# Designs tried in a protein design chat: VH-VL binders against a2bn08. Part 4

Target 1, 238 residues: a2bn08
Amino acid sequence: MAEARLQRLLRVYVLDTSALTDTRLRSLLGSGSLDEAVRRFAELIASVRIAYGVEVYMPPTVYEEARRFLLSNGVTVQSFEALAAWITIKPPTRHEIRIPASIVRDYVEEVRARLARGLRVAEEHVRRAFEAGGLYAAETASREARREKLGAIIRGLRERYREATRHGMLDSVEDLDAVLLALEVRGVLVSNDEGVRRFAEALGVISIDPPKFISVLQGLLRHSKTGGVAREEAHSTS

## First folded at step 3 (VH-VL)

Design q07 (framework fv_emapalumab)
Fold by ESMFold2-Fast, scan of step 3:
Structure q07 (fold): chain C 238 residues (1-238), chain A 121 residues (1-121), chain B 111 residues (1-111)
Amino acid sequence: as target 1 above (238 residues)
Amino acid sequence: EVQLLESGGGLVQPGGSLRLSCAASGFTFSTYAMSWVRQAPGKGLEWVSAISGSGYSTYYADSVKGRFTISRDNSKNTLYLQMNSLRAEDTAVYYCAKEGITGTYYWFDPWGQGTLVTVSS
Amino acid sequence: NFMLTQPHSVSESPGKTVTISCTRSSGSIASYYVQWYQQRPGSSPTTVIYEDNQRPSGVPDRFSGSIDSSSNSASLTISGLKTEDEADYYCQSYDSSNPWVFGGGTKLTVL
């Protein structure tokens, strides 16, 4: 299959935070707890490194973010460090990495469009707050009702502003570091984040989601076993 | 099942008066701002007037200020437009319209079927 | 005070995609939401797009809205054009002084 051929060629992976915070991780590794899932993940990465020389990287910014998330969600320090022991933690060499100007131009245009949308969202919620005082003045006569109405408008602003400016966009240093490191080590990016993956793919970096990554690693181990048996049988008949 | 039904249109002489009504059903009338929008024969849409859910705040287009009065009776689920000192240029189909979502007076959904007002001698 | 300018008419064949523009004369199109209303002959207007790109329940996904800050305009796009889409289309926007400004309307003919 084309997937098996790709697995033979690709031996370097870079993880972003979403690779370790994916809610499917527990079920993908067949475990009842996140702590057990992290331990099984460590064993899987160790196995493919030893058997096939597969290298897994993450930048320090991703390491810090993932550690904070996992420890706050029931993962022990020992379990996390057991995983980290099989991962190469290094920052991208930012001053040496080069990207085409066309990609920077496209990114700048997208930022401009999203800033315009964010401004529109902000102005509209200011207008809604003004109308709460004007059109709905009689309905918001009490101090409690006024505070509640203003709070609802502010919450709506925060949610819609985030959607307009951040959703599907590369918007964090942690995510950028993961993409840049993948480009530098000529590896495959493992991410469940749409914006991160689109930026990586624009740079020519192959990206896969965490379920596919786990499947690929498990497939490497299974392929070796079944391929060996078939080869031995073929040799025996000659 | 939200419905808006306008009535009260007809033929009136310049300088005359007319009162339009809009009967609303299928929603909590008092929580939504309401508007009147008109359309002259063969022409585009023109906003005329708006009123808050409580009736406390009213707004008018410059062309009708001082001549038209918007009001509502929330106990009867009815919106009104009192039109005085009518002019030939007030000839139009008058639609009542509900604000789409409470607090978003700047868009309309649904619109009524409209009632024709003809100002002619 | 501002105006919204639309083409007077557009025509396209069934199954094709048509785009209707709405250009703002003063102030940024991106600063205020744009709505789109459809009025079939002999009928009252109905809302097909509100707040730039949102569809009310019952409006097919063939209708979409977009904003272009560079041309200071909004666009209504109708894909998979059908005979029943033949209607007048009005854009509408606002500002703090003019809460209800309508475009002049565009007559869409499906031939």
Scores: ipSAE 0.005, ipTM 0.398, lowest interface PAE 11.5, mean pLDDT 83

Design q09 (framework fv_cilgavimab)
Fold by ESMFold2-Fast, scan of step 3:
Structure q09 (fold): chain C 238 residues (1-238), chain A 125 residues (1-125), chain B 112 residues (1-112)
Amino acid sequence: as target 1 above (238 residues)
Amino acid sequence: EVQLVESGGGLVKPGGSLRLSCAASGFTFSDAWMSWVRQAPGKGLEWVGRIKSKTDGGTIDYAAPVKGRFTISRDDSKNTLYLQMNSLKTEDTAVYYCTTSYDFWSGYHPYFDYWGQGTLVTVSS
Amino acid sequence: DIVMTQSPDSLAVSLGERATINCKSSQSVLYSSNNKNYLAWYQQKPGQPPKLLMYWASTRESGVPDRFSGSGSGAEFTLTISSLQAEDVAIYYCQQYYSYPTFGGGTKVEIK
């Protein structure tokens, strides 16, 4: 049982959208273009599935989001479908998956705390705007100068509100589906999203970032070689 | 229509004091920055000082020749600007204008689009 | 203080001819943040207060005839009257508002 679980955890992965949209993908796969990187990623996944039985999953919601992003950024349909051919696309069985009430309660409390912080950020910027209406007189006391100052305050509000309410929070159905699927297949979640990873780990789901995932796959292929430089390469990394 | 009416000018001896008033109408005086500008007979224009609105801090600035001798103040309840002139010198002889720059839609601007008719101050023995 | 120098001190121009008045500041009155020149022009007739003609160096005040135009940037400015009329006989002053306001010495425009 323990052995079976360990094998599943080391050989089963679930990708969220960030695993395929990470800007480091091109350099990590040693490619000149995103299209080439996607093809090399497909080759990596194929190779570890054949050699080690590694399974890679993705929810349909993540598939649609990743496809839209990649095709909009120079990846061909052929390259994306070559990658998708080696990934098992299936939704989590949502109504059968059980989540401890304590985790849901903690999530609700966190949302409440962040909404309260967001309101305070809004209040602070309303005060700043009111005060600034009098302070930008002098040589630039024109309507244009005051409108520029107001615009800057509104932009500052939007940035700080987003940081207060969204940063490090699980906030999409795509992200939730990735976590639920990882829980269901007892796999490792691949994500660089802090909120997604924190939620997954609260459920007992191991998570790694996309660079670590690629490193693990590449390491598996190098480690399996026998003779010559392959063993020396593995030794030199110690 | 915007109107500025200066009063209080007259003949005064060197070392004397005089208080000028400027009655404003036709705009929101409390939002406006107000200035005094003077002109000696047959000479050019010289800025005397400026007072900001209370909402902008009510800060007052003076030209070097009058600093320490002249005091600018305002009474928003009466829509009136004042210039208290102490320790008057013969070189203070001039027509004194009150000026403002205010437009309801654009707010205060720093150039002078409204001027009063001026009030003559003569400092002589 | 920013010193404003006008030239010439006086100018005699025939009716319908172009009149050109120059104004030089001791330092730039161009504010880099908004790319505006903090310079105005005034017209003063005998016994009257000054009247605003031009602001931001080249923006004509409402009601001022098209024959008046302002040009220049930084520290050197020009007021041009393209076709002098009898009612344009006056003294003209430039003024900076980049710092505490200072005025040029004035240029008297007369008919020759």
Scores: ipSAE 0.000, ipTM 0.380, lowest interface PAE 18.8, mean pLDDT 83

Design q21 (framework fv_emapalumab)
Fold by ESMFold2-Fast, scan of step 3:
Structure q21 (fold): chain C 238 residues (1-238), chain A 120 residues (1-120), chain B 111 residues (1-111)
Amino acid sequence: as target 1 above (238 residues)
Amino acid sequence: EVQLLESGGGLVQPGGSLRLSCAASGFTFSEYAMSWVRQAPGKGLEWVSAISGSGGDTYYADSVKGRFTISRDNSKNTLYLQMNSLRAEDTAVYYCAKDWELLGYYFDYWGQGTLVTVSS
Amino acid sequence: NFMLTQPHSVSESPGKTVTISCTRSSGSIASNYVQWYQQRPGSSPTTVIYEDDQRPSGVPDRFSGSIDSSSNSASLTISGLKTEDEADYYCQSYDSSYHVVFGGGTKLTVL
């Protein structure tokens, strides 16, 4: 049973938005443009489904987000729909999915810690702005120079606040849907997002990044071809 | 001194694509928001898109949402505008503009512009 | 989303004073800073006024900006008008989402 489960896990995948927006995919698919990469990705998924019964899923929230991104970045509707045709678009059955309370508790604890970090970042930048204001008031600094300094402090606050509160955190319903769907279908999550993958791991969901996913699928097709050649050679020499 | 130099403009057919570049020098590129502003022949200025200093935030005019993508490479001090599904009404001189500090405050420096002509 | 409305053209004799208005269609004109740009034929725009009423280095003191909240308008005033002031003038502001808005532009002719 364990072996059957492991075999199924190797053939069922759930895509996160980052699986379709990873810039490294262009190189792995040997493509010159993002549109070409999407078309080759569609062909690859179709090939592994036909040859090995590999199933690829994504939740509707991920589908909509990926569609917006790809169409905004030079991908045609035809190319995107060709890819989507080989992917099962299905929402997770949220009301039926059960998550251990310990994981929810750990998540709440992490949110609290990150909110505290964000507050410290905000307080630091308020202090810097106050001190900068005092220094520039004492000098014959131009209004232009004073406002430039304030703008730099505000930009620093925004960047560091985002890093403190969002980096490495599960922070969107789209990402949550991908993890929940992977848990439901007992599949492998494909994501390039550290926070999403960490949350998936805590739930016992195996995750891989998009380049690894592409490489695994390409490897499956090459292995099949090598096996086929060996079998044909055995028949021809008998 | 601050310098902004646009390139990549040209003639393209409706439905086609072009990528514009803006080479920046004379300031710490990564600390300033950048914008693209266009001007159709004989018409007024129209803001197209903006990007934050880090590249983490992007903004678009409604007329170009879903067709244009703004990006930047801070290691090369270069701003980009990827234009897809081009229409006749996209014909304009495209200016690279440096924001004084925050998005939309004011454009203290402008490039010389690059002409994009969309016609059959 | 709002519009900034300017007169299409204005003309005046050398030495006189002209005022160009910029009216905001919704929301207060005072909610966000207003800038003014000068564009001579064949040239890129240059800033003549920033943050409602400030002049960049090199801009003559003949140029001034003002805000009138009662009429929901910004104004650019050019005194001691010179032939070199012939240009298109654009007001610019932004909304709370940092979407940039330009006025339609005013052609200044010095007769």
Scores: ipSAE 0.000, ipTM 0.391, lowest interface PAE 15.4, mean pLDDT 83

